VHH binders against EG45-like domain containing protein 2 (EGC2). Designs and how they scored, part 7

Target 1, 105 residues: EG45-like domain containing protein 2 (EGC2), of Arabidopsis thaliana (Mouse-ear cress) (q9zv52)
Amino acid sequence: AQGKAVYYDPPYTRSACYGTQRETLVVGVKNNLWQNGRACGRRYRVRCIGATYNFDRACTGRTVDVKVVDFCREPCNGDLNLSRDAFRVIANTDAGNIRVVYTPI

## First folded at step 24 (VHH)

Design c5 (from b5 with E64Q Y110H)
Fold by OpenDDE, fold request of step 25:
Structure c5 (fold): chain B 105 residues (1-105), chain A 121 residues (1-121)
Amino acid sequence: as target 1 above (105 residues)
Amino acid sequence: EVQLVESGGGLVQPGGSLTLSCAASGFTFEEYTLAWYRQAPGKKRELVAGIYSGDYEVYMDSVQGRFTISRDNAKNSVYLQMNSLRAEDTAVYYCARVEDFWEEPGAFDHWGQGTLVTVSS
């Protein structure tokens, strides 16, 4: 699927799905993906396909696998709220908001 | 009016079991996330277990494998089965309707009166 991704800063310790979680490549998902917690534990491979707004060289060309651990809280400006660690794998954090393809894995 | 009424607390010996119940009313139960919190004297209230719309359960580490949260939407009730109880489980247990398990209680969170669980030999 295609959507938008933003990121949030560490720590990533607490989440809606898990109390104390130690993974760093994690994601919160928008309500339509969250499905009242059914999304917990799902994994996606995420690829950047461009910047949401004007920003050259937003994408790194890499992919990242992330685990759903949370929902995207308002204001939710993306379909995926990636950990900073995950976001920086696939994009320049200065882009802030990127267009992504995410595939269940 | 949103109401949550806990029951089932009491005195139990270490290693014992107890089942807490929470009867909810005043809202569409099946649409909400429910949770059990507990607060021991002099300590902050902490999440024990949470359950989304019946699809996923979350537990704090210290109760994982010992406690089980469940819900019965037909009865507008949420339960906490507590096995292998320990002295450190002693606390007032609260049933809550929450927006997020790990957020501090907010304007949209609702709590019951609580039920005391005492684990002592």
Scores: ipSAE 0.032, ipTM 0.463, lowest interface PAE 2.3, mean pLDDT 91
Fold by ESMFold2, look of step 24:
Structure c5 (fold): chain B 105 residues (1-105), chain A 121 residues (1-121)
Amino acid sequence: as target 1 above (105 residues)
Amino acid sequence: EVQLVESGGGLVQPGGSLTLSCAASGFTFEEYTLAWYRQAPGKKRELVAGIYSGDYEVYMDSVQGRFTISRDNAKNSVYLQMNSLRAEDTAVYYCARVEDFWEEPGAFDHWGQGTLVTVSS
Protein backbone atom coordinates (compact mmCIF):
# COMPACT_ATOMS: atom_id res chain seq x y z
CA ALA B 1 0.00 0.00 0.00
CA GLN B 2 1.22 3.63 -0.54
CA GLY B 3 0.89 6.62 1.69
CA LYS B 4 2.61 9.47 3.46
CA ALA B 5 4.87 9.37 6.50
CA VAL B 6 6.00 11.88 9.05
CA TYR B 7 7.88 11.29 12.29
CA TYR B 8 7.86 12.05 16.02
CA ASP B 9 10.59 12.31 18.62
CA PRO B 10 11.26 10.02 21.56
CA PRO B 11 10.22 8.90 24.04
CA TYR B 12 8.14 6.07 22.55
CA THR B 13 7.48 4.18 25.77
CA ARG B 14 3.85 5.15 26.42
CA SER B 15 1.36 4.99 23.59
CA ALA B 16 -2.30 4.26 22.88
CA CYS B 17 -1.58 0.52 22.72
CA TYR B 18 1.02 0.09 25.46
CA GLY B 19 1.60 1.72 28.83
CA THR B 20 5.28 0.85 28.55
CA GLN B 21 7.21 -0.63 25.66
CA ARG B 22 10.88 -0.60 24.78
CA GLU B 23 11.07 -0.89 20.97
CA THR B 24 12.39 2.14 19.11
CA LEU B 25 11.32 1.13 15.58
CA VAL B 26 7.66 1.93 16.02
CA VAL B 27 4.82 3.77 14.34
CA GLY B 28 1.55 5.54 15.07
CA VAL B 29 -1.14 5.21 12.41
CA LYS B 30 -3.88 7.51 11.15
CA ASN B 31 -7.56 6.64 11.55
CA ASN B 32 -7.73 4.84 8.18
CA LEU B 33 -5.31 2.21 9.51
CA TRP B 34 -6.14 2.30 13.25
CA GLN B 35 -9.32 0.20 13.11
CA ASN B 36 -10.33 1.04 16.67
CA GLY B 37 -7.20 -0.51 18.15
CA ARG B 38 -7.08 -3.63 15.98
CA ALA B 39 -3.91 -2.16 14.52
CA CYS B 40 -2.00 -2.52 17.82
CA GLY B 41 0.97 -4.83 17.40
CA ARG B 42 0.76 -5.15 13.63
CA ARG B 43 4.03 -4.88 11.77
CA TYR B 44 4.89 -3.19 8.49
CA ARG B 45 7.91 -3.08 6.25
CA VAL B 46 8.32 0.52 5.11
CA ARG B 47 10.27 1.96 2.19
CA CYS B 48 10.69 5.63 1.23
CA ILE B 49 9.89 6.51 -2.39
CA GLY B 50 10.53 10.28 -2.16
CA ALA B 51 9.66 13.47 -0.34
CA THR B 52 6.18 14.95 -0.78
CA TYR B 53 7.90 17.96 -2.34
CA ASN B 54 11.11 18.53 -4.30
CA PHE B 55 13.90 17.41 -1.95
CA ASP B 56 17.19 15.97 -3.19
CA ARG B 57 18.12 12.55 -1.83
CA ALA B 58 15.20 12.26 0.61
CA CYS B 59 15.45 8.47 0.70
CA THR B 60 18.31 6.29 1.96
CA GLY B 61 17.25 3.27 -0.12
CA ARG B 62 16.79 1.10 2.97
CA THR B 63 13.67 -0.41 4.49
CA VAL B 64 12.59 -0.50 8.12
CA ASP B 65 10.28 -2.86 9.98
CA VAL B 66 8.02 -1.15 12.49
CA LYS B 67 5.45 -2.16 15.06
CA VAL B 68 2.20 -0.23 15.38
CA VAL B 69 2.03 1.11 18.93
CA ASP B 70 -0.03 4.27 18.64
CA PHE B 71 -2.96 6.12 17.17
CA CYS B 72 -2.00 9.28 15.31
CA ARG B 73 -4.90 11.55 16.29
CA GLU B 74 -5.84 14.60 14.29
CA PRO B 75 -4.03 16.61 13.26
CA CYS B 76 -2.00 13.80 11.71
CA ASN B 77 -0.08 14.81 8.60
CA GLY B 78 0.71 11.31 7.43
CA ASP B 79 -0.78 7.83 7.19
CA LEU B 80 2.22 6.68 9.24
CA ASN B 81 3.78 8.68 12.06
CA LEU B 82 7.11 6.88 12.33
CA SER B 83 9.41 7.11 15.31
CA ARG B 84 12.39 9.30 14.44
CA ASP B 85 14.55 6.20 14.91
CA ALA B 86 12.56 4.36 12.22
CA PHE B 87 12.26 7.36 9.90
CA ARG B 88 16.00 7.99 9.83
CA VAL B 89 16.62 4.45 8.61
CA ILE B 90 14.69 5.10 5.37
CA ALA B 91 14.91 8.88 4.91
CA ASN B 92 16.68 12.11 5.67
CA THR B 93 14.86 13.55 8.68
CA ASP B 94 15.17 17.04 7.16
CA ALA B 95 12.70 15.92 4.46
CA GLY B 96 10.07 15.78 7.19
CA ASN B 97 7.23 14.42 5.05
CA ILE B 98 7.81 11.56 2.65
CA ARG B 99 5.93 9.18 0.44
CA VAL B 100 6.23 5.51 1.42
CA VAL B 101 5.26 2.01 0.46
CA TYR B 102 4.28 -0.11 3.45
CA THR B 103 3.62 -3.84 3.45
CA PRO B 104 2.15 -6.00 6.26
CA ILE B 105 4.62 -8.57 7.59
CA GLU A 1 -2.72 -16.77 41.44
CA VAL A 2 -4.29 -14.40 38.97
CA GLN A 3 -7.52 -13.18 40.55
CA LEU A 4 -10.23 -10.86 39.27
CA VAL A 5 -13.14 -10.08 41.62
CA GLU A 6 -16.16 -8.22 40.33
CA SER A 7 -18.61 -6.30 42.46
CA GLY A 8 -21.40 -3.77 42.09
CA GLY A 9 -24.04 -5.80 40.30
CA GLY A 10 -27.68 -5.62 41.27
CA LEU A 11 -31.24 -4.78 40.31
CA VAL A 12 -31.81 -1.43 38.64
CA GLN A 13 -34.67 0.26 36.82
CA PRO A 14 -34.49 1.10 33.11
CA GLY A 15 -32.70 4.40 32.63
CA GLY A 16 -30.75 3.90 35.82
CA SER A 17 -27.05 3.72 36.52
CA LEU A 18 -24.70 1.23 38.07
CA THR A 19 -20.95 1.08 38.64
CA LEU A 20 -19.13 -2.22 38.37
CA SER A 21 -15.72 -2.66 39.96
CA CYS A 22 -13.05 -5.29 39.44
CA ALA A 23 -10.19 -5.78 41.88
CA ALA A 24 -7.20 -7.53 40.35
CA SER A 25 -4.27 -9.37 41.94
CA GLY A 26 -1.49 -11.81 41.10
CA PHE A 27 -0.02 -9.96 38.12
CA THR A 28 1.55 -6.65 37.11
CA PHE A 29 -1.76 -4.90 36.47
CA GLU A 30 -0.50 -1.91 34.46
CA GLU A 31 1.05 -4.17 31.81
CA TYR A 32 -2.20 -5.85 30.76
CA THR A 33 -5.28 -5.23 28.69
CA LEU A 34 -8.49 -5.40 30.70
CA ALA A 35 -12.03 -5.83 29.50
CA TRP A 36 -15.62 -6.26 30.56
CA TYR A 37 -17.70 -8.97 28.94
CA ARG A 38 -21.30 -9.96 29.53
CA GLN A 39 -23.41 -13.04 29.05
CA ALA A 40 -27.20 -12.99 28.92
CA PRO A 41 -29.15 -16.25 29.32
CA GLY A 42 -28.95 -18.31 26.15
CA LYS A 43 -26.41 -15.98 24.56
CA LYS A 44 -22.70 -16.19 23.97
CA ARG A 45 -20.38 -14.14 26.14
CA GLU A 46 -19.70 -10.87 24.36
CA LEU A 47 -17.25 -8.02 24.72
CA VAL A 48 -18.74 -4.86 26.24
CA ALA A 49 -15.70 -2.61 26.59
CA GLY A 50 -11.94 -2.94 26.69
CA ILE A 51 -9.02 -0.82 27.81
CA TYR A 52 -5.44 -1.27 26.61
CA SER A 53 -2.50 -0.93 28.97
CA GLY A 54 -1.84 2.39 27.22
CA ASP A 55 -5.40 3.42 28.22
CA TYR A 56 -7.03 3.47 24.78
CA GLU A 57 -10.72 2.62 25.37
CA VAL A 58 -12.90 0.48 23.10
CA TYR A 59 -16.68 0.16 23.26
CA MET A 60 -19.14 -2.05 21.43
CA ASP A 61 -21.78 -0.14 19.45
CA SER A 62 -24.58 -1.24 21.77
CA VAL A 63 -23.01 0.55 24.77
CA GLN A 64 -21.14 3.45 23.14
CA GLY A 65 -22.04 6.70 24.84
CA ARG A 66 -23.76 4.96 27.79
CA PHE A 67 -20.92 2.96 29.37
CA THR A 68 -17.46 4.12 30.39
CA ILE A 69 -14.54 1.82 31.12
CA SER A 70 -11.68 3.11 33.24
CA ARG A 71 -8.66 1.76 35.05
CA ASP A 72 -6.75 2.84 38.12
CA ASN A 73 -3.31 1.24 38.00
CA ALA A 74 -2.50 2.43 41.52
CA LYS A 75 -5.49 0.48 42.87
CA ASN A 76 -5.16 -2.50 40.49
CA SER A 77 -8.76 -1.91 39.51
CA VAL A 78 -10.88 -1.59 36.41
CA TYR A 79 -14.38 -0.08 36.42
CA LEU A 80 -17.46 0.00 34.23
CA GLN A 81 -19.80 2.94 34.68
CA MET A 82 -23.15 1.95 33.22
CA ASN A 83 -25.66 4.72 32.50
CA SER A 84 -29.01 4.78 30.71
CA LEU A 85 -29.47 1.09 31.37
CA ARG A 86 -31.90 -0.93 29.26
CA ALA A 87 -33.54 -4.30 29.68
CA GLU A 88 -31.20 -5.77 27.06
CA ASP A 89 -28.24 -4.93 29.31
CA THR A 90 -29.39 -7.63 31.73
CA ALA A 91 -26.54 -10.14 31.96
CA VAL A 92 -23.78 -11.53 34.10
CA TYR A 93 -20.83 -9.14 33.68
CA TYR A 94 -17.29 -10.51 33.77
CA CYS A 95 -14.02 -8.71 34.28
CA ALA A 96 -11.23 -10.22 32.22
CA ARG A 97 -7.53 -9.99 31.58
CA VAL A 98 -7.23 -10.75 27.88
CA GLU A 99 -4.44 -11.08 25.37
CA ASP A 100 -6.54 -9.54 22.60
CA PHE A 101 -10.20 -8.67 23.14
CA TRP A 102 -10.72 -8.56 19.36
CA GLU A 103 -10.10 -12.34 19.29
CA GLU A 104 -12.32 -15.05 20.64
CA PRO A 105 -11.41 -15.82 24.26
CA GLY A 106 -8.75 -18.48 24.70
CA ALA A 107 -6.83 -20.50 27.24
CA PHE A 108 -4.59 -17.60 28.29
CA ASP A 109 -7.44 -15.29 29.20
CA HIS A 110 -8.40 -14.91 32.87
CA TRP A 111 -11.91 -14.30 34.19
CA GLY A 112 -13.64 -13.14 37.30
CA GLN A 113 -16.61 -14.95 38.83
CA GLY A 114 -19.10 -12.52 37.33
CA THR A 115 -21.60 -10.10 38.82
CA LEU A 116 -25.27 -10.11 37.85
CA VAL A 117 -26.91 -6.97 36.51
CA THR A 118 -30.68 -7.08 36.19
CA VAL A 119 -32.51 -4.20 34.50
CA SER A 120 -36.25 -4.43 35.07
CA SER A 121 -39.16 -2.35 36.20
Scores: ipSAE 0.509, ipTM 0.766, lowest interface PAE 1.5, mean pLDDT 91
Fold by OpenDDE, fold request of step 25:
Structure c5 (fold): chain B 105 residues (1-105), chain A 121 residues (1-121)
Amino acid sequence: as target 1 above (105 residues)
Amino acid sequence: EVQLVESGGGLVQPGGSLTLSCAASGFTFEEYTLAWYRQAPGKKRELVAGIYSGDYEVYMDSVQGRFTISRDNAKNSVYLQMNSLRAEDTAVYYCARVEDFWEEPGAFDHWGQGTLVTVSS
């Protein structure tokens, strides 16, 4: 599927799914993906396909695998709220908001 | 008016079992996340278990494998089955309606009066 991704800063230790968690490549998802908590533990492979707004060279060309550990709280500016660690694998953090393809794995 | 009423607490020996119940009213039960918290004397209130509206369950490490949270939307009730009880499980147990498990208690959450669980030989 295609959507938008933003990121949040560390620490990533607190999560709706697991309370304290230690993984760094994690994601919070918007309500349509959250499915009342059923999304917990799901994994996605995420790829950047461009900047949401005007920004040159937003994408790195890489992919990242992330685990759903939380929901994206309102106001939520993306379908995926990636950890900064996950976001920086696939994009320049200065872009802030990117267009992504994400595939269940 | 939102109401949560806990029941089922009591005195039990170590290794024993107990089932707590919480009857909810005053809101659309099936749309909300429910949770059990506990507070021992002189300690902070802590999350024990939670269950989302989609029935996904979460547990704190200390109760994992021993406690089971469940909900019955038809009865507007949430339950906590506690097995293999330990002395350190002694506390007042509270049923709560929460937006998420990390929200400050009392900000948007609703709590019951609690039910006392005492585990002692």
Scores: ipSAE 0.027, ipTM 0.287, lowest interface PAE 6.0, mean pLDDT 90
Fold by ESMFold2, fold request of step 25:
Structure c5 (fold): chain B 105 residues (1-105), chain A 121 residues (1-121)
Amino acid sequence: as target 1 above (105 residues)
Amino acid sequence: EVQLVESGGGLVQPGGSLTLSCAASGFTFEEYTLAWYRQAPGKKRELVAGIYSGDYEVYMDSVQGRFTISRDNAKNSVYLQMNSLRAEDTAVYYCARVEDFWEEPGAFDHWGQGTLVTVSS
């Protein structure tokens, strides 16, 4: 599936799904992916395919595997709100807003 | 050992209210998903409401707007506030510690003994 990703800063310990958790490669998802909490604990492989605007060399060419821990709260400007740690695996954090392919795993 | 003890059940008229309480012990309460289930006579046990350790609340359509689940981690307790009760809410209500209330219960799920709620004219 294709969509947009943004990121959020640590800490990631408390979220809608988990009162405490230690993983740093995590994601909040928008309403259609959230499915009233069914999304909690699901994992996706995510790859950057470019910035949503003119940004040179936005993508690293790597993938990242992330666990869903949260829904993307307003204002939610993406389909995926990746942890900063996950975002920087696949993209330059200065890009801020990227297009991604994400696949359930 | 894990213990869950429900209280607050009873007989109530349609339109009435009850608050169910569940006192938990034997585990780090704040780290776990809690849920209320119910079993009416002749029916399968079914989810009523759940609350993740992160406090996200889930309700079945049949109780949405009438019931409220909550947790108090300081008191190791989970509650079910039931308003606008109907005859079809009559059931034994169970407090549970569950891995995932969207899935069938499994070996890691723990249950209380249940508390009877009867809604009758």
Scores: ipSAE 0.522, ipTM 0.777, lowest interface PAE 1.4, mean pLDDT 91
Fold by OpenDDE, look of step 24:
Structure c5 (fold): chain B 105 residues (1-105), chain A 121 residues (1-121)
Amino acid sequence: as target 1 above (105 residues)
Amino acid sequence: EVQLVESGGGLVQPGGSLTLSCAASGFTFEEYTLAWYRQAPGKKRELVAGIYSGDYEVYMDSVQGRFTISRDNAKNSVYLQMNSLRAEDTAVYYCARVEDFWEEPGAFDHWGQGTLVTVSS
């Protein structure tokens, strides 16, 4: 699927899915994807396909695998709220908001 | 200090019902996944039911449709409603705080003393 991704800063220790989680490549998903927690533990491979706004060289060309650990609270400016660690793998954090393809894995 | 205290266990006849309660303290209850697991005599501990902070519920196959897990965040409590009880449901039931449900199945970082449920005619 295609969508938008933003990021949030550490720490990533607590989440709606897990009181304590140690992974750093994690993602919160928008409510339509969250499904009242049904999405917990799902994994996605995410790829950047461009900046949402005007920004040169937004994407790194890499992919990142992330685990759903939380939901993105409204207002949420993306379908995926990636950890900063995950976001920086696939894009320049200065872009802030990127267009992504995410595939269940 | 994290504490989980189970209650509600007892003797019940087959086909009967029982509600277990777990009172939690020492952590931000609403942020955690909670679960019930049980250990029958001579058997390994097994996960019975889990509930995420978003109220998504999971159940082991043998209790699906008979047991219901719920939580009351205002009371820092998690419950297990057990209906249509069977002899094979006899076990010590434990309330648990889930650390990582997916990375380590049955990975709980805290649990209570347990409460005994005996199903017998």
Scores: ipSAE 0.025, ipTM 0.318, lowest interface PAE 4.5, mean pLDDT 90
Fold by ESMFold2, fold request of step 25:
Structure c5 (fold): chain B 105 residues (1-105), chain A 121 residues (1-121)
Amino acid sequence: as target 1 above (105 residues)
Amino acid sequence: EVQLVESGGGLVQPGGSLTLSCAASGFTFEEYTLAWYRQAPGKKRELVAGIYSGDYEVYMDSVQGRFTISRDNAKNSVYLQMNSLRAEDTAVYYCARVEDFWEEPGAFDHWGQGTLVTVSS
């Protein structure tokens, strides 16, 4: 599926799903993916396909595997709110807002 | 050993309220998902409400807006506030520590003894 991704800064330890957790490659998801908490613990493979605006070389060409730990809290300006650590695997963090392909794994 | 002890059940009139409590021991309470289930005579045990270790709350449609789940990690306790009770809410209510309350209960889930709630005129 395709969508938009943004990112958030650490810490990632506390979230809607988990009071504490130690993974750094994590994601919060928008309501249609959240499914009232059913999303907790699901994993996606995410690839950047470009910035949402004119930004040269936004993508690294890599993929990242992320665990859903949270919903994307209001105001939510993306389908995926990737941890900064996950975002920087697939994209230049200066891009801020990217288009992605994400697949369940 | 994981232990869950429910209390607060009783007889109430339709439209009444009741608060169930569950005291937990034998595990690091704040790290786990807790839930309330219920089983009426002749029916399968069903999820009522759940609360993740991160405190996100989930409610079945039948109780949404009437019941509230909460947890107090300092007291190792989970609660179910039941308002606007109906005859159909009559059941034995169970406190549970579950892996995933969206999945069918399994061998790794832990249960209390249950507390009876009767809603009748």
Scores: ipSAE 0.544, ipTM 0.793, lowest interface PAE 1.4, mean pLDDT 91

Design c6 (from y2 with D104E E105P)
Fold by OpenDDE, look of step 24:
Structure c6 (fold): chain B 105 residues (1-105), chain A 121 residues (1-121)
Amino acid sequence: as target 1 above (105 residues)
Amino acid sequence: EVQLVESGGGLVQPGGSLTLSCAASGFTFEEYTLAWYRQAPGKKRELVAGIYSGDYTVYMDSVKGRFTISRDNAKNSVYLQMNSLRAEDTAVYYCARVEDFWEEPGAFDYWGQGTLVTVSS
């Protein structure tokens, strides 16, 4: 599927799904993906396909696998709210908001 | 050894309130998903409410707005506050440590002995 991704800063030690978060490549998802918490523990492979706004060379060309640990809280500016650690694998953090392809894995 | 011990069940009138408690031991409480199930006579055991280790809560539709699940990690306990009780809430209520309460119970799930809740006028 295609959507938008933003990121949030550490620490990632606690989430809606997990009181103790050990993984750093994690994601909060929009309500349609969250499914009232059924999404906890699901994994996605995410790839950047461009910047949402004008930003040169936003994507790194890499992919990242992320674990769903949370839902996107308001204001929700993307379909995926990636950890900074996950976001920086696939894009320049200065882009802020990117277009992505994400696939269940 | 994993142990779950429910308490707080009893007889209550319709519209009344009751709080169930579950004391857990034998595992790292704060790391696990917990849930309350219930089984009425002649019916299948069903999920009532679940709480992730991150404290996100889930409720079956028939108890939304009336029941509240919560946990106290310091006390290794999970609770079910039941308000506005109805006759159809009569059942044995079970505390559980579950891998995933969206799936059918499996080999890695643990249950208490249950506590009877009877709602009757």
Scores: ipSAE 0.839, ipTM 0.913, lowest interface PAE 0.5, mean pLDDT 95
Fold by ESMFold2, fold request of step 25:
Structure c6 (fold): chain B 105 residues (1-105), chain A 121 residues (1-121)
Amino acid sequence: as target 1 above (105 residues)
Amino acid sequence: EVQLVESGGGLVQPGGSLTLSCAASGFTFEEYTLAWYRQAPGKKRELVAGIYSGDYTVYMDSVKGRFTISRDNAKNSVYLQMNSLRAEDTAVYYCARVEDFWEEPGAFDYWGQGTLVTVSS
C-alpha cells in the first residue's frame, strides 16, 4: 500500500497500545489503519519513495520493519507516524514528509 | 494464581445505572489488557468493552455512549460504569484478562466467575 509518512521523537515507551515497551523501530498509524486497536502489534516493512515536496536525495534506499504501537490522532500529518529511529533508516530526517510503500509482514 | 473477582451486579430499572468492579490478583496488572464480556441466557459470550495496558479503550456498538470501562493500576482493578441500562443488557458480566480481545479466547485468557445484572421493571 502507498501513503505519506512523518516522524516523532522519543520517548516511545508509552503509547495507545502499550504502557511500556523497549523497541525503537515503531510506528503510530492514522485511523484508517488503526482499526479500533486491531492494529496493535502488527508489523510493516516500509520503504521511502520520495519526499512530498522538492527535496534532493530524501530516501536512503533501505527498508525498515516497524511495529505498530500507537494511534496517530488528529492532527495526523501522515498515514504512518514513524519513530525518528525508524524514519532515519529509510529517509533523511530533514525531509520531514515522505511518500512510502508499506507492506504487512 | 491469577484471580479476577467481579462485584456490583444486581437488579436495576430500565434507564438506571450500575457500576461493576473487578479486583485482580496474581499478576502484574498494569502490563495486561483487561476486558468485560457478557453472556445473556441462550446467547454466546460477547465482548462489551476492553482496555489496553496503554489505556486505549474499545466498546461494542450497542453500549457506546452508555458504558465506560476504566482501570486503576494502583488498586489492580478494572471497572464498568453502565448508564441508561436497557432490558437487553441483562446478562452475566465477566471480567477477563485477555491476550487480544479481538481474537478467540485461548488457554492464556483468564476469567472471573461473573456477576449477574438484571434490568427489569
Scores: ipSAE 0.430, ipTM 0.722, lowest interface PAE 1.9, mean pLDDT 91
Fold by ESMFold2, look of step 24:
Structure c6 (fold): chain B 105 residues (1-105), chain A 121 residues (1-121)
Amino acid sequence: as target 1 above (105 residues)
Amino acid sequence: EVQLVESGGGLVQPGGSLTLSCAASGFTFEEYTLAWYRQAPGKKRELVAGIYSGDYTVYMDSVKGRFTISRDNAKNSVYLQMNSLRAEDTAVYYCARVEDFWEEPGAFDYWGQGTLVTVSS
């Protein structure tokens, strides 16, 4: 599926799904993916396909596998709110807001 | 030994309120998902409300707006505040530690003994 991704800064230890967790490659999801908590623990492979605006060399060309740990509460400017650690695998963090393809794994 | 002990059940008139409590022991309470289920006579046990270890709460449509699940990690307890009770809410209510309350309960889910709630004139 395709959508938009943004990122958030650490810490990632406390989230809607988990009171404590230690993974750094994690994601919060918008209501359409959240499914009232059914999303907790799901994993996605994510690839950057460009910035949502004109930004030179936004994507790294790599993919990242992330675990859903959180609900991206309003306001949520993306379908995926990737941890910064996950975002920087696939994109330049200065891009801020990117288009992505994400696939369940 | 994982233990869950419910209390607070009883007889109440329609429109009334009850608070159920569940005291937990034998595990690191704050790391686990807790839920309340209920079973009416002749029916299957069904989810009522759940609360993740991160404190996100979920309610079945039949109780949303009337029931509130909460947890107190300092007291190792989970609660169910039941308001605007109806005859249809009559059931044995069970506290549970579950892997995932969206899936059918399995061998690694733990249950209390249950507490009876009767809503009758």
Scores: ipSAE 0.441, ipTM 0.734, lowest interface PAE 1.9, mean pLDDT 91
Fold by OpenDDE, fold request of step 25:
Structure c6 (fold): chain B 105 residues (1-105), chain A 121 residues (1-121)
Amino acid sequence: as target 1 above (105 residues)
Amino acid sequence: EVQLVESGGGLVQPGGSLTLSCAASGFTFEEYTLAWYRQAPGKKRELVAGIYSGDYTVYMDSVKGRFTISRDNAKNSVYLQMNSLRAEDTAVYYCARVEDFWEEPGAFDYWGQGTLVTVSS
């Protein structure tokens, strides 16, 4: 699927799914993906396909595998709210908001 | 050894309230998903409420707004506050440590002995 991704800053130690979160490549998902918590523990492979706004060289060309640990609380400016650690794998954090392809894995 | 021990069940009138408790031992409580199930006579066991270790909660439709699941990690306990009880809430209530309460119970799930809740006038 295609959508938008933003990021949030560490720490990532607590989430809706996990009281103690040890993984750093994690994601909060928008409500339609959250499915009332059914999404906890699901994994997605995410790839950047461009900047949402005018930003040159937003994508790194890499992919990142992320674990769903939370839902994106409103207001949510993306379908995916990636950890900064996950976001920086696939994009320049200065872009802020990117277009992504994400696939369940 | 994983152990779950329910308490708090009993007889209550319609519209009444009851709090179930479950004391857990034998595992790192704060890392696991807990849930309450119930089984009425002649019916299948059903999920009533679940709580992730991150405290996100899930409820079956018929108990939304009436029941509240919560956990106290310091006490290794999970609770079910039941308000506005109805006759159809009568069942044996089970505390469970589950891998995934969205799926059918599996080999890695653990259950308490159950506590009977009877709602009757």
Scores: ipSAE 0.871, ipTM 0.928, lowest interface PAE 0.4, mean pLDDT 96
Fold by ESMFold2, fold request of step 25:
Structure c6 (fold): chain B 105 residues (1-105), chain A 121 residues (1-121)
Amino acid sequence: as target 1 above (105 residues)
Amino acid sequence: EVQLVESGGGLVQPGGSLTLSCAASGFTFEEYTLAWYRQAPGKKRELVAGIYSGDYTVYMDSVKGRFTISRDNAKNSVYLQMNSLRAEDTAVYYCARVEDFWEEPGAFDYWGQGTLVTVSS
């Protein structure tokens, strides 16, 4: 599946799904993926395919595996709101807004 | 040992209200997902409402707008406020600690003994 990703800064410990959690490679998802909490604990492999605007070399070429821990409530500027730690594996954080391919794992 | 004890059930007229309480012990309460289930005579036990440890709440369509689940981590308690009660709400209500209330219950899910709610005119 393809979509838009943004990122958020730590801490990631308290979220919609978990009162306390310690993973750093995590993601919040927009309502279309949230499914009324069914998304909690799901895992995705995510790859950057480019910036949403004219940005040279936005992607690193790597993938990252993330756990869904949160609901990206409105306003949500992406389908995936990746932790900064996860985002920087696949993209230059200066890009801010990227296109991604994500698959369940 | 994990223990869940429901209270607050009783006989209520249609349109009435009732508050169920569940006192929990034997685990770090704030770290777990809690839920209320119910079982009417001759029917399978079904989810009513759930609350994640992060406090996101879920309701079945049949109770949405009428029931409210809440938790008080300081008192190790989860509650179900039931308003605008109907005859079809008649059931034994169970408090549960569940891994995932969207999945079928399994070996790591814990149940109270239940409290009977009867809605009758």
Scores: ipSAE 0.477, ipTM 0.753, lowest interface PAE 1.5, mean pLDDT 92
Fold by OpenDDE, fold request of step 25:
Structure c6 (fold): chain B 105 residues (1-105), chain A 121 residues (1-121)
Amino acid sequence: as target 1 above (105 residues)
Amino acid sequence: EVQLVESGGGLVQPGGSLTLSCAASGFTFEEYTLAWYRQAPGKKRELVAGIYSGDYTVYMDSVKGRFTISRDNAKNSVYLQMNSLRAEDTAVYYCARVEDFWEEPGAFDYWGQGTLVTVSS
């Protein structure tokens, strides 16, 4: 699927799904993906396909595998709320908001 | 050994309240998803409420607004506060440590012995 991704800053030590969060490549998802918590533990491979807004060289060309640990709280500015650690793998954090393809894995 | 022990069940009148407790031992409590199930006579066991280790909670529709699941990691306990009880809430209630309460119960799930809740005038 295609959508938008934003990021949030550490710490990542606690989430809606996990009281003790050890992984740093994690994501919060919008409500339709969250499905009332059914998404906890699901994994997605995410790839940047461009900047949402005008930003040169937004994407790194890499992919990142992320674990769903939370929901994107309103107002949600993306379909995916990636950890900064995950976001910086696939994009320049200065872009802020990026277009992504995400695939269940 | 994983152990789950329910308490707090009993007889209550319609509209009454009851709090179920479940004391857990034998595992790292704070890392696991917990849930309350119930089984009424002649019916299948059903999920009542679930709570992830991150404290996100899930409820079956019929108990939303009336029941509250919570956990106290310091006490290795999970609770079910039941308000505005109805006759149809009568069942044996089970505390469970589950891998995924959205799936059918599996081999890696652990259950308490159950506690009977009877709602009757």
Scores: ipSAE 0.867, ipTM 0.927, lowest interface PAE 0.4, mean pLDDT 96

